# Miniprotein binders against b1l550: the designs that were tried, part 169

Target 1, 279 residues: b1l550
Amino acid sequence: MRLPEELLERARDIHSEAPSHRIKLDRVGSFGLKVPVEFKGFLLLAEADVWVSLPEGRRGVDLSRQVEAIYELSNPPKDPFSLCREAAISLLEKLNYADSSGVSIRFDAPLQDGESLKYYGVEISSIASDEIINKIRVEILGMTACPCTAELIRAYKSSEIAATHTQRSLGILEVSTKAEHPDPDKLASIIERAMSSPLRTYTKRPDEGGLVIRSLSNARLAEDVVREMIHLFLEEFGHLPEDTHILAAVRSMESVHMHDIYAERSFSLDEIRKEISSH
Below, E stands for the ipSAE of ESMFold2; O stands for the ipSAE of OpenDDE; V2 stands for 0.75 times the mean of E and O plus 0.25 times the DockQ between their complexes.

## First folded at step 16 (miniprotein)

Design le12 (at its last look DockQ between E and O 0.02; V2 from the best seeds 0.00; counts 0 for: pae O 19.1 > 1.5, placed apart)
Fold by ESMFold2, look of step 16:
Structure le12 (fold): chain B 279 residues (1-279), chain A 82 residues (1-82)
Amino acid sequence: as target 1 above (279 residues)
Amino acid sequence: DPLKEAFLYFMEAYRLIQEAWRLLRKGDVEEAAEEYEEALEKLEEALEIAKEAGNERLIRMIKMMIEWVKELIEELEKKLKG
């Protein structure tokens, strides 16, 4: 809804006053904005958060200028990565009292799935100050084996037990870097490949229990999925700056245990390379 | 088929929005606003059909898009006044 211009001017005057408690704030902004983006030929309605830092001597932010910064750039719609970076820069230009700004954009990205589409979650952000830090988080559903399933396979050597005890899990890759955002489809592919582990069927040839166990053990534990995500990430994105920070995680959506299973590793590229090279 | 008809109105709105984008790139702000207004009408028709079908997810999606287009129209109207 639009306010009369004189009321808007009064509200802005209040925001420029000194606050009664002079405390700086790290993030002040508008959250949950609906913005259009064009992603790989699709028009998507994304959700965006915009914010700036607020110095101790200023009571409030000009919220209309924050919203203006991203909406002006979203009309016409463009790719979400350009929108994210450009809006973060525009926020600093429009609200020059801030020493940093940030923009986050969230959308569901389409993936082809045979003749159908499925979607995975993407959240990107750009934090601007004297430099720009780009962050992307990709979340995609897959299937993992819980620890219970691994032990049941081992104990009973049954493909039906293995099949019935896999669980829906959420794979997560989050990357924070000074370089451009990694391609979300490549991140999603890494997660899917880390989770892809077909159960091999029992062969008709004479087999010992070891061959049957190996075939049934192709299901991956959440811990091994995380390790595989890291391996595949390093192959694809090992060229990023050494101070790039990554989080790789798997979270159970449904669990046979009393609680969800979760595995996580965070690292910088420098840290993980030292760890691997110590062998 | 109500879902097919709602989809046709939604796709027509989408095409009108794309035409508005093309017009904005040419600097034709007034014409782009007219295309957004027509897209809003198509979305309102799609919403009516979605409500009759009782499809709650489709209703929510169309309502969100309607609000988005309304904000875009408002922003263009600010530019036209200046």
Scores: ipSAE 0.000, ipTM 0.165, lowest interface PAE 18.8, mean pLDDT 76
Fold by OpenDDE base, look of step 16:
Structure le12 (fold): chain B 279 residues (1-279), chain A 82 residues (1-82)
Amino acid sequence: as target 1 above (279 residues)
Amino acid sequence: DPLKEAFLYFMEAYRLIQEAWRLLRKGDVEEAAEEYEEALEKLEEALEIAKEAGNERLIRMIKMMIEWVKELIEELEKKLKG
């Protein structure tokens, strides 16, 4: 049942009224929208959040216009990067009272794993104001092997290859830049390469053994993984603007402990370059 | 679609958690506890479906929510014993 047009007009009037308290809001919008996107030839259903700022003199946001903005741009489906950026701009144009807008799009990105597919988590965002800031967050699981336990066992058994415990680790790279969104596949690759080994969706027993052996041969602390992620990131993305902000993090789901190990570093490209050059 | 189904259970759990919070604000601690327990059941169902679907991200999200709800229940139990 479509609400009578008269009721819709009244609802618009309410949003334009002065609020009881004149306070600006940073983000007002619709969260958890479903939007189709095209990514690497795959049609994916992504989750989207859309928001704008609300000035102190306006009671509410025209939520319907926000939803229309992103859906108009989603038909036909397009790449999530363009969708995110264009929708953020469109929101400011359609909602002229807002001084800032934002769009976030989340989905699982397919990644080829032999004859199968694995997935990594992606969140693509754009914030529009006087400038456009693009943000991307990539999360992918890998495997780490503990070097400390390996060393203890090596010392005890005098073995060249010491047994150690392995665990699944979640690697995270978040990049905020005035440039275009970094390639998520490259970010995922950086995370996997920084770990002891990648995970595979389908392993035959011999392949599983091989992954474990590779991990044992490349034992890394969570701290090592984060440092390696940063190093690899600088090699691949060092051309980004100096004010680009990065979060590199790892959460290791420890197999021998009841708790997880977490390590992170937040930095700008300018900051980290100065840090490295000083050594 | 298993993923859709899992998501529906997940969303229902969120609804129940919100209801529990509402009940707690009203002082209805026992009813709030029941809503948390029901939310936990929905999350467990969601988890099983998500596992069947093989969606690692959803699995992680649900697991995190399960742990969160368990913590909420524990906190509530402490209030009920006090």
Scores: ipSAE 0.000, ipTM 0.158, lowest interface PAE 19.1, mean pLDDT 83
ESMFold2 (binder alone), look of step 16: mean pLDDT 83; pTM 0.786

Design le13 (at its last look DockQ between E and O 0.01; V2 from the best seeds 0.00; counts 0 for: pae E 12.9 > 1.5, placed apart)
Fold by ESMFold2, look of step 16:
Structure le13 (fold): chain B 279 residues (1-279), chain A 82 residues (1-82)
Amino acid sequence: as target 1 above (279 residues)
Amino acid sequence: DPLKEAFKYFMEAYRLIQEAWRLLRKGDVEEAAEEYEEALEKLEEALEIAKEAGNERLIRLIKHLIEWVKEMIEELEKKLKG
């Protein structure tokens, strides 16, 4: 008897049916996929999301074709920016009922820190439709602002190095553009230069007593860090299309008060230039 | 920039406080008190500028340090009398 095979062939294609409620969906896809990438000579395990739009007349998405689109392109491992863009295009080709697609890829990028290695967060995406919009977000830890009053008092009365008790901060640059993704190392450099000093893992050296004053003398308030990030960004990336959108932000943790201080500014290149030239 | 100016005076006060601590470790109580007095002057200038800038976090930090420095001066003056 051959009924199981014939029954499977007769099964209706639920995904191509019209839904009971004809409502378009903006993002339907697979999230949290593990994909290998090669970034500046490093082999990294990244996390990816893939999605497409779903028209009002289609009940579901062919999920296996979505996953295949990115995995097919990720072996052998290659540059995450190329993977991101190519996968977004491939999704539209493979699922031709969609009018847009998107791919996001997240990884920790290595950064030389003296004799050791540290990491900063990178998330890139490509959204394909009538055009392709590329987005990159970089997050890197550093130090900002003066230490909290409690930390200052403790440092004055303690033999421990006060620099290890200065405020931790997270700098953020996010760029959305029709051009290719900006280099994340350059974005990270902009953030670090805007801050008072890079985060350090230990401070056991003899001149530790003076480090508090040096750290504070280089410190900027969160508001001023954001302003400096914008200045440095314009110097490096002012050539991008005028409708490029940027978000610059800093989040600083106030350990004594158990809440964060946050500053941000969003702008397009056209907008910020008009603002600056008016002063 | 008012905030940058306030921070400059704050930094100067901080350097003077560090010197006061060095002098105290050597037993130079009178000279340490003099450094604290100068630091207090710088902190009061920084506070005025921070108030004009409206930065409540910086204002609170400077006020706490001012009160702490005043207590140190009182303690040192008591030791000198005693």
Scores: ipSAE 0.000, ipTM 0.146, lowest interface PAE 12.9, mean pLDDT 76
Fold by OpenDDE base, look of step 16:
Structure le13 (fold): chain B 279 residues (1-279), chain A 82 residues (1-82)
Amino acid sequence: as target 1 above (279 residues)
Amino acid sequence: DPLKEAFKYFMEAYRLIQEAWRLLRKGDVEEAAEEYEEALEKLEEALEIAKEAGNERLIRLIKHLIEWVKEMIEELEKKLKG
């Protein structure tokens, strides 16, 4: 049921009123929207957040215009990267009182695994203010084998391939840049290559054995994984602007402990290049 | 509406920047540079209109992108000459 237009003309615009307290808000928006996106030939339903800043002299944000901004750009479905960037700009246009806007889009990215699919998590963000910053976060699970336990068992049994415990580890790469969002498949690949082995959706017995053996032969600490991620990132994405910011992290879901092991490094490309060149 | 027109040119410029990125991923450096040059022209038009509209936020954003695009063009030109 729509309210009669005549009634709307009599209603005061609550959003344009002066607030009781003149305080600027950083983010006001709609969270948990569902938007269709096209990614690698897949039509996906992504979750989206849209927000703008609110000046101190305005009581509320026109939330309907925010929702309109992203859905207008989502039909027909397009890649989530351009959608994110363009929606951020559109928000500033539609809400001209805002000093800044932001869009975040989250989905599970399909990744081919033999005849099946595996996936990794993606969160894409764009913030428009005095500049446009593009942010991407990629999360993918892999396998790590512990080198410490392997060394202990080797010392005890004098075996060439020492048994060790293995666990699932979550690798994280977050990149913020003025340039385009880095390729999420490349980021996922970096994370997988930095671990002892990738995970597979399905394995036949010979393949499973091979995967475990590979892990044992490539035992890595969580710290090793993070350092390897950084190294591989620099090789692939060293062309990004020097002020590009990176977070590399690993959460290892330890199989012998009740707690997880976590390691991270936050850095700019300029900072890490200087660090490496100094050694 | 001058502000709407400014955003139109701004959005067009940013789409050209996105196209330049696509071209760079393919290794098409010369074509990418051309797209950046066109984007720069659009941004300059957007800036003049934004000044007429008196929108200081948009003016700052456009100026930032102009400087950034100029830097990108210079970097690509160095790659093409080297």
Scores: ipSAE 0.681, ipTM 0.902, lowest interface PAE 0.7, mean pLDDT 91
ESMFold2 (binder alone), look of step 16: mean pLDDT 84; pTM 0.803

Design le14 (at its last look DockQ between E and O 0.92; V2 from the best seeds 0.75)
Fold by OpenDDE base, look of step 16:
Structure le14 (fold): chain B 279 residues (1-279), chain A 82 residues (1-82)
Amino acid sequence: as target 1 above (279 residues)
Amino acid sequence: DPYKEAFKYFMEAYRLIQEAWRLLRKGDVEEAAEEYEEALEKLEEALEIAKEAGHKRLIRMIKHMIEWVKEMIEELEKKLKG
C-alpha cells in the first residue's frame, strides 16, 4: 500500500528538524543489507553496512538515500572493492550534511582446494571524509603444532619426530590504507604459509597423515605465526604507503587447554621498517 | 548544481585512480602514471567547481586527494627513471 502523494505533502520532514539535544553522531545507517557482488568469477550475496555522520543540528539521516546509493552501484554486480569505495563517496554526495561516510562489505571468499572448496572470511571497508581510507580484514583457519610439547616428548622418548598437540588456529590480517585494498587471496596465502600447515576440506588417509607430519616438522608458537605473517606481509606488500596500518593476529584454539591463545601486533609500515632496521 | 558537478569530476578521478591501481598490479607502471595524471586533471577541475559551490568539506577532500595523487606520480616517476 502506497500513501497518496497528497498526504506526503502535508507531512513534516522529521529528519531535517532540529533534535531535542544538539549532539553530533558518528555513525547512522543501515546494517545487514544484502548486496550482490562479483568475486573471482563467483556471484556472491554479501552483507553490507552503510552509514554517515549526522551533524548536531539535524534530527535524522535520510536512510532511504543510503540504501539507494549502494544498490544503484551494485546493479549490475561488480567487484566488492570498487563497490565499497564508490559507495562511500556516493554517500557523501547524496547526504551533503554528512562529514563522513562508511561502507562495510562482508562475505566468505571461495578458495579452491583440489576438487573441493575451502574459504576465508573477508570484510572490506571504506571510510570517506577529508580522506578516503580503505580497510580489509582477512581471516582464515590453519593448523599449528606446539614446539614446546614436541621438545618435551623428544627429550622423553628420544624420537626424531616428536608427537605434539595440534590445533586449529585463526589467522587475521587487517590492513588500512589510502591505497587500494590489498589482494585478499595474497593475504590469505600469507596467513596459511605462516602457520604449521593449511587446512584441507577433503583429505584421503595418506594426505591427512602427510599434512600432520608436515605440521609436526614445522611446529610454531602463536607468537611465531604472527611474526612470520608480518615478515611475509612485508615481502609482498612493502610497496604500500608508509602510513599504511596493519594488524597481524592469531587466535589458537588450543587443544590441551579450555582457552585460546592469542597474539597480535599493530603497526604502520614506517614503524615496523624502523624497528627491523634497528636490529 | 556545482556541488553535484564537482562530485562527478571527483568520482571520475577516483575511477581513474582505481584503474591506475589495476595497471600497477599488472606491472604497467607507465600506463598507471598516465591514469594518475588524468586523475589529477579531473581533481583540479573538481576543485575549481567545488570552490564555486563553497562546500568546505568537499574542497578539503579534493585537496587531500590532489596531494595524494601527486605523491603517487612522483613515486612512479622514480620507478621509471631507476
Scores: ipSAE 0.684, ipTM 0.899, lowest interface PAE 0.8, mean pLDDT 92
Fold by ESMFold2, look of step 16:
Structure le14 (fold): chain B 279 residues (1-279), chain A 82 residues (1-82)
Amino acid sequence: as target 1 above (279 residues)
Amino acid sequence: DPYKEAFKYFMEAYRLIQEAWRLLRKGDVEEAAEEYEEALEKLEEALEIAKEAGHKRLIRMIKHMIEWVKEMIEELEKKLKG
């Protein structure tokens, strides 16, 4: 049932009133929106969050204007990065009482894997205030082989026997910058190259054997993987602004333990260059 | 409404910046520099309108973007010479 339009003329505008408790809020918005996006030729269904800051003197946010800001830009489906950045700007324009706005868009990105596809996690966001900050988080699974067990087996068995435990490890790169969002495929590649071996959708037995042998030949601690991720990141993205912030992390789901191993490092480009140059 | 008009010019400038990023991914450095220059012109127009509106946050936002774009133009001009 639609209510009579005439009631809008008599109703209070609740959102524009002052609240009884004058406390500003950092994020007020609509979360879990379904948004179609076009990513590298694929049509994907993404999940989006939109929000603005709310000053202490305003009771509520015009939620329909928030949803309008992103949906007006999303049809026809377009590149999720430009959608994210432009929606953040549009939110700030449409909700002129806000000091800041934000948009997050999450999707599973397809990646070619032989004759098949595999997927990795992408979350992008854009925060608009005095500046526009673009953030991307990429998560992809790879394989790690434990060098500690490999060394122990080498010492116990003759040099003719090589073995260690292998496990899935989740690699994470998160980048915040004033420049464009980094290409998620390049971030995913950095993570996979830092690991002992990539994971495949499927393998036949000869290919599976090769994959395991590669991982054994490239055994790495979680700490090694994080350091390699940073090294590879600097080679590919060292040109970004000096105040660009990065988090590199690995969560290793150790096959012989009841618990996971975790390693991380966060840094700015300025910070890490000074650290490396001092050695 | 000068507030909305300033934002219109700001968004136009930002879209030109995004086009410059696209051109750089293709290796078109000269064309990217041209897009940044056009974006700067739009930002200067947006700044004038924003000052008429007296909106302090919008003025700061535009000024920050102008400084960023000028830095990018300088970087690209160096690449073209080197």
Scores: ipSAE 0.708, ipTM 0.910, lowest interface PAE 1.3, mean pLDDT 89
ESMFold2 (binder alone), look of step 16: mean pLDDT 84; pTM 0.816

Design le2 (at its last look DockQ between E and O 0.93; V2 from the best seeds 0.79)
Fold by OpenDDE base, look of step 16:
Structure le2 (fold): chain B 279 residues (1-279), chain A 82 residues (1-82)
Amino acid sequence: as target 1 above (279 residues)
Amino acid sequence: DPYKEAFKYFMEAYRLIQEAWRLLRKGDVEEAAEEYEEALEKLEEALEIAKEAGNERLIRMIKKMIEWVKEMIEELEKKLKG
């Protein structure tokens, strides 16, 4: 049921009114939208957030225009990166009172694992203000083997391949740049390579055994994983702008403890290059 | 509407930048540089229109993007000469 148009003409524009308190808001928008995106040949239903800043003299944001902005660009479905960037810009155009806008798109990215699929988590964001900043966060699970326990058992049993506890570990790479969003598959690959071994969706018994043995032979602390992630990132993405900001982190779900081990490093490309060169 | 027109040119420029990124991923450095040059032209047009519109935010955005695109062009030119 639509209200008669005649009644709408009599209604005040509440959003354009002065607020009771003249305070600027940083983000006002719609969270948890569902938008179709095309990614690596898959049509995915992604979750999206859209927002703009609100000046102190305006009571509310025209939320319908925000929703329109992203859906106009999502039909037909396109890659989530261009959608994110263009939607952020479109929001500023449509909402001329906003000083800044932002879009975030989240989905599980498919990753081929033999005849099956595994996945990694992706969050793509773009913030438009005086500049356009593109942000991507990739999360993927791997396996780590503890070198400390391995050393203890080796010392005790004098074995070449010492048993140790293994656990799932979540690796995280977050990159913020003025340039293009880095390739999420490459980021996921960096994380997996930094772990003791990748996870597999489907393994036959011999393959499973081999996976564990590889992990034991490549035992790594959470700290080792983060450092390796950074190293590998610099090799693949060292060409990004110097002001590009990176967060590398790992959360190890330790199998011998009730708690997780967490390690992280936040840095700009300029900072980390200076650090490495000083050594 | 000068405001809408300026944003149109701005968006067109940004799409050209995105195309340049695609080309760079393929190793097409020369073609990418051409796209950046075209983007720069679009941004310069957008700037003039934005000035007419009197929108200070958009003017700032365009100016910063012009500076960035110029830097990118210079970097690519160095790669092509080396």
Scores: ipSAE 0.770, ipTM 0.925, lowest interface PAE 0.7, mean pLDDT 93
Fold by ESMFold2, look of step 16:
Structure le2 (fold): chain B 279 residues (1-279), chain A 82 residues (1-82)
Amino acid sequence: as target 1 above (279 residues)
Amino acid sequence: DPYKEAFKYFMEAYRLIQEAWRLLRKGDVEEAAEEYEEALEKLEEALEIAKEAGNERLIRMIKKMIEWVKEMIEELEKKLKG
């Protein structure tokens, strides 16, 4: 059933009114939208959030216009990066009272893993205000081998045993830039290469042995995994604008402890170059 | 509606910038510079229309994008010289 059109003349436009408390809001939006995307030949169902700022004098956001900004651009399914950036711009057009807009798109990215696929987490976003800032966060699991235990075992009298504990570690790279979103596969590769060994979807016993031996050869502290991520990031992405901001982190789920360890560093490209040059 | 029209030209420019990014990933520096030049033309049109609309935030947004695009063009032209 459709209500009579003449009622529109009598109804208050609640959203355009002033609120009783005139307080600006930073993010007012629709979260958890389902959006189809095409990523590197795969058709994926992504989760998206869209938002705008609300000025102190406006009571509510036009929700239909807000979701329209992303859905008008989503069919046919396309590259999630251009969708994210363009939807952020479209939000500012459609919601002309906003000072800023934002779009986030999340998906599990497939990677080839031998004859199978594995997956890693990707969240991209674009924030439009006076500038357009593109952000990407990549999370991928790898394997780390503890060098402290390896050294204790080496120092044990008459020991020929090369051994230490290994565990899953979650590596994180997050990049904010006015330039193009970095390729998530390259970020995932940086994280995996910084660790002692990658994780595989499945292995047979000889392949498992090889992974463990490789990890023993690459035993690393969580702190050094983060440092290696930064080094590898600078090699691959040092050409990005100097004000590009990066967070590199690892959470190690230590197999012999009741708790995890965590290491992180955030920096701009300008900042880290000065730091390295001073040594 | 000059507000909507300015955004139309801004979006066209941004799509050209995105194409320039794609071309740079392929190593096509001259073609990328051409896309940035075309994006600059669209941004200049967007700026004039935005001034007609009188929206100061939109004007600032377009001006900052113009500034950045000009820096990118200069950078790419240096690469092409050598």
Scores: ipSAE 0.723, ipTM 0.914, lowest interface PAE 1.2, mean pLDDT 88
ESMFold2 (binder alone), look of step 16: mean pLDDT 83; pTM 0.803

Design le3 (at its last look DockQ between E and O 0.93; V2 from the best seeds 0.79)
Fold by ESMFold2, look of step 16:
Structure le3 (fold): chain B 279 residues (1-279), chain A 82 residues (1-82)
Amino acid sequence: as target 1 above (279 residues)
Amino acid sequence: DPVKEAFKYFMEAYRLIQEAWRLLRKGDVEEAAEEYEEALEKLEEALEIAKEAGNERLIRMIKHMIEWVKEMIEELEKKLKG
């Protein structure tokens, strides 16, 4: 049932009142929205979060305006990066009492995998305040092979056969910058290249053998994977602003362990360059 | 509403910045610099309106973007002369 609009003029504006406890809030918003996006020719159903800061003197947020900010820009569907950045600005305009706004958009990105597709996780966000910060997180699975076990097996048989346990590993790159969001496919490529071998959606026996051989020939510790990810990231994205922040991480689902192995490094471009140049 | 009008110019400027990013991905450095210059003009219009409205947080936001855009223009102009 639709109520008469004249009631809106007579009712208390609960949101604009002062709260009983004058405490500012960092994020107040609508989470888990379904939004269509266009990504590299695919129409995807993404999940979005929108929020604003709430000053201590304001009781609530006009939640319908939050949804309006992103929904108006998502019809017709467009690329998620422009949507994310522009919605963050629109939130500040529509909810101009806020000091900051934010938008996150999550989707599974398709990636060409031979004659098929595979998918990797993408989360982008834009935070607008005095500055606009664009953040992207990419997660993709690959294969790793343990070099320690490979060396023990080699020594045991005095053989050049590289045998070891292999497992799926989840690689993570997260980038925060004032510049354009990095291309998620390039981030995914960096992660896969740092691994012992990529994973495929399916393989036939000769291709499967090749992947295993590649993985065994390129055995790496989780720590090595993170270091390689950083190296490759700097080659591709070293041109970003010096205060760009990066998280590089890997979670290895070790086939011989009851638990996962995890390695990570956070840094700014300025910090890592100083570290590398000191050696 | 002057605050909404200032945001309109700011959004126009930001869209020009996004176009500059697209042009740079294609190697069109001179055209990207032109888009940044146009964005700067829009930002200066937004700043004037925001100052007349007395909106301090919007003023800071616009000023930060102006500073950043000016740095980008200078960087691109050096590349063009080199």
Scores: ipSAE 0.730, ipTM 0.919, lowest interface PAE 1.2, mean pLDDT 88
Fold by OpenDDE base, look of step 16:
Structure le3 (fold): chain B 279 residues (1-279), chain A 82 residues (1-82)
Amino acid sequence: as target 1 above (279 residues)
Amino acid sequence: DPVKEAFKYFMEAYRLIQEAWRLLRKGDVEEAAEEYEEALEKLEEALEIAKEAGNERLIRMIKHMIEWVKEMIEELEKKLKG
């Protein structure tokens, strides 16, 4: 039921009123929107957040305009990267009182695994202010084998392939840059290659055995995984701007402990290059 | 609305930048440089309109983008000469 337009003319614009307290807000927006995106030939329903800053002299944000901004750009469905970047700019245009805007888009990215699919988590963000900053977070599960336990068992049984415990580990790469969002498939590949082995959606018995053996032969600490992620990232993405910021992290769901092991490093490309060159 | 017009030029410039990124991924450095040059022209137009409108926030955003695009052009030119 639509209210008669005549009634709307009599209503105060609550959003444009002065607030009771003149305080600027950093983010005001709509969270948990669903937007269609096209990714690698798949049509996906992604979750989206849209927000803008609110000046101290304005009571509220025109939330309907925020929603309109992203949906206008999402029809027809397009790649989530362009959608994110352009929506952030569109928000500033539509809401001229805002000093900054932001868009976040989240979805599970399909990844081919033989005849089946596996997936990794993606969160794409763009923030527009004096600059446009593009951020991507990729999360993918892999497998790690513990080198410490392997060494203990090797010392005890003198085996060529030492038994050790294995566990699922979540690898995380987060990149913030003025440039293009880095390729999420490449980021996922870096994470998988940094671990003892990738996970598979399905395994035949011979394949399963091979996967485990590979893990045992490539045993890595959580710390090793993070360092390897950084190394591989620099090889693939060293061309990004020097002020590009990276978070590399791993959460290992340890199979012998009740708790997880976590390791991370946050750095800029300039910082890490200087660090490596000094060694 | 001069602000809306300035944003139009800005958005066009940013789409050209996105195209430049696509071209760079393909190794088309010369074509990417051309897209950045066109983006720069659009940004300069946007800046003049924004100045006329007196929108300081938009002026800052455009100026920062101009500086960044110029840096990118310089970097690409070095790659093409080397």
Scores: ipSAE 0.742, ipTM 0.920, lowest interface PAE 0.7, mean pLDDT 92
ESMFold2 (binder alone), look of step 16: mean pLDDT 85; pTM 0.823

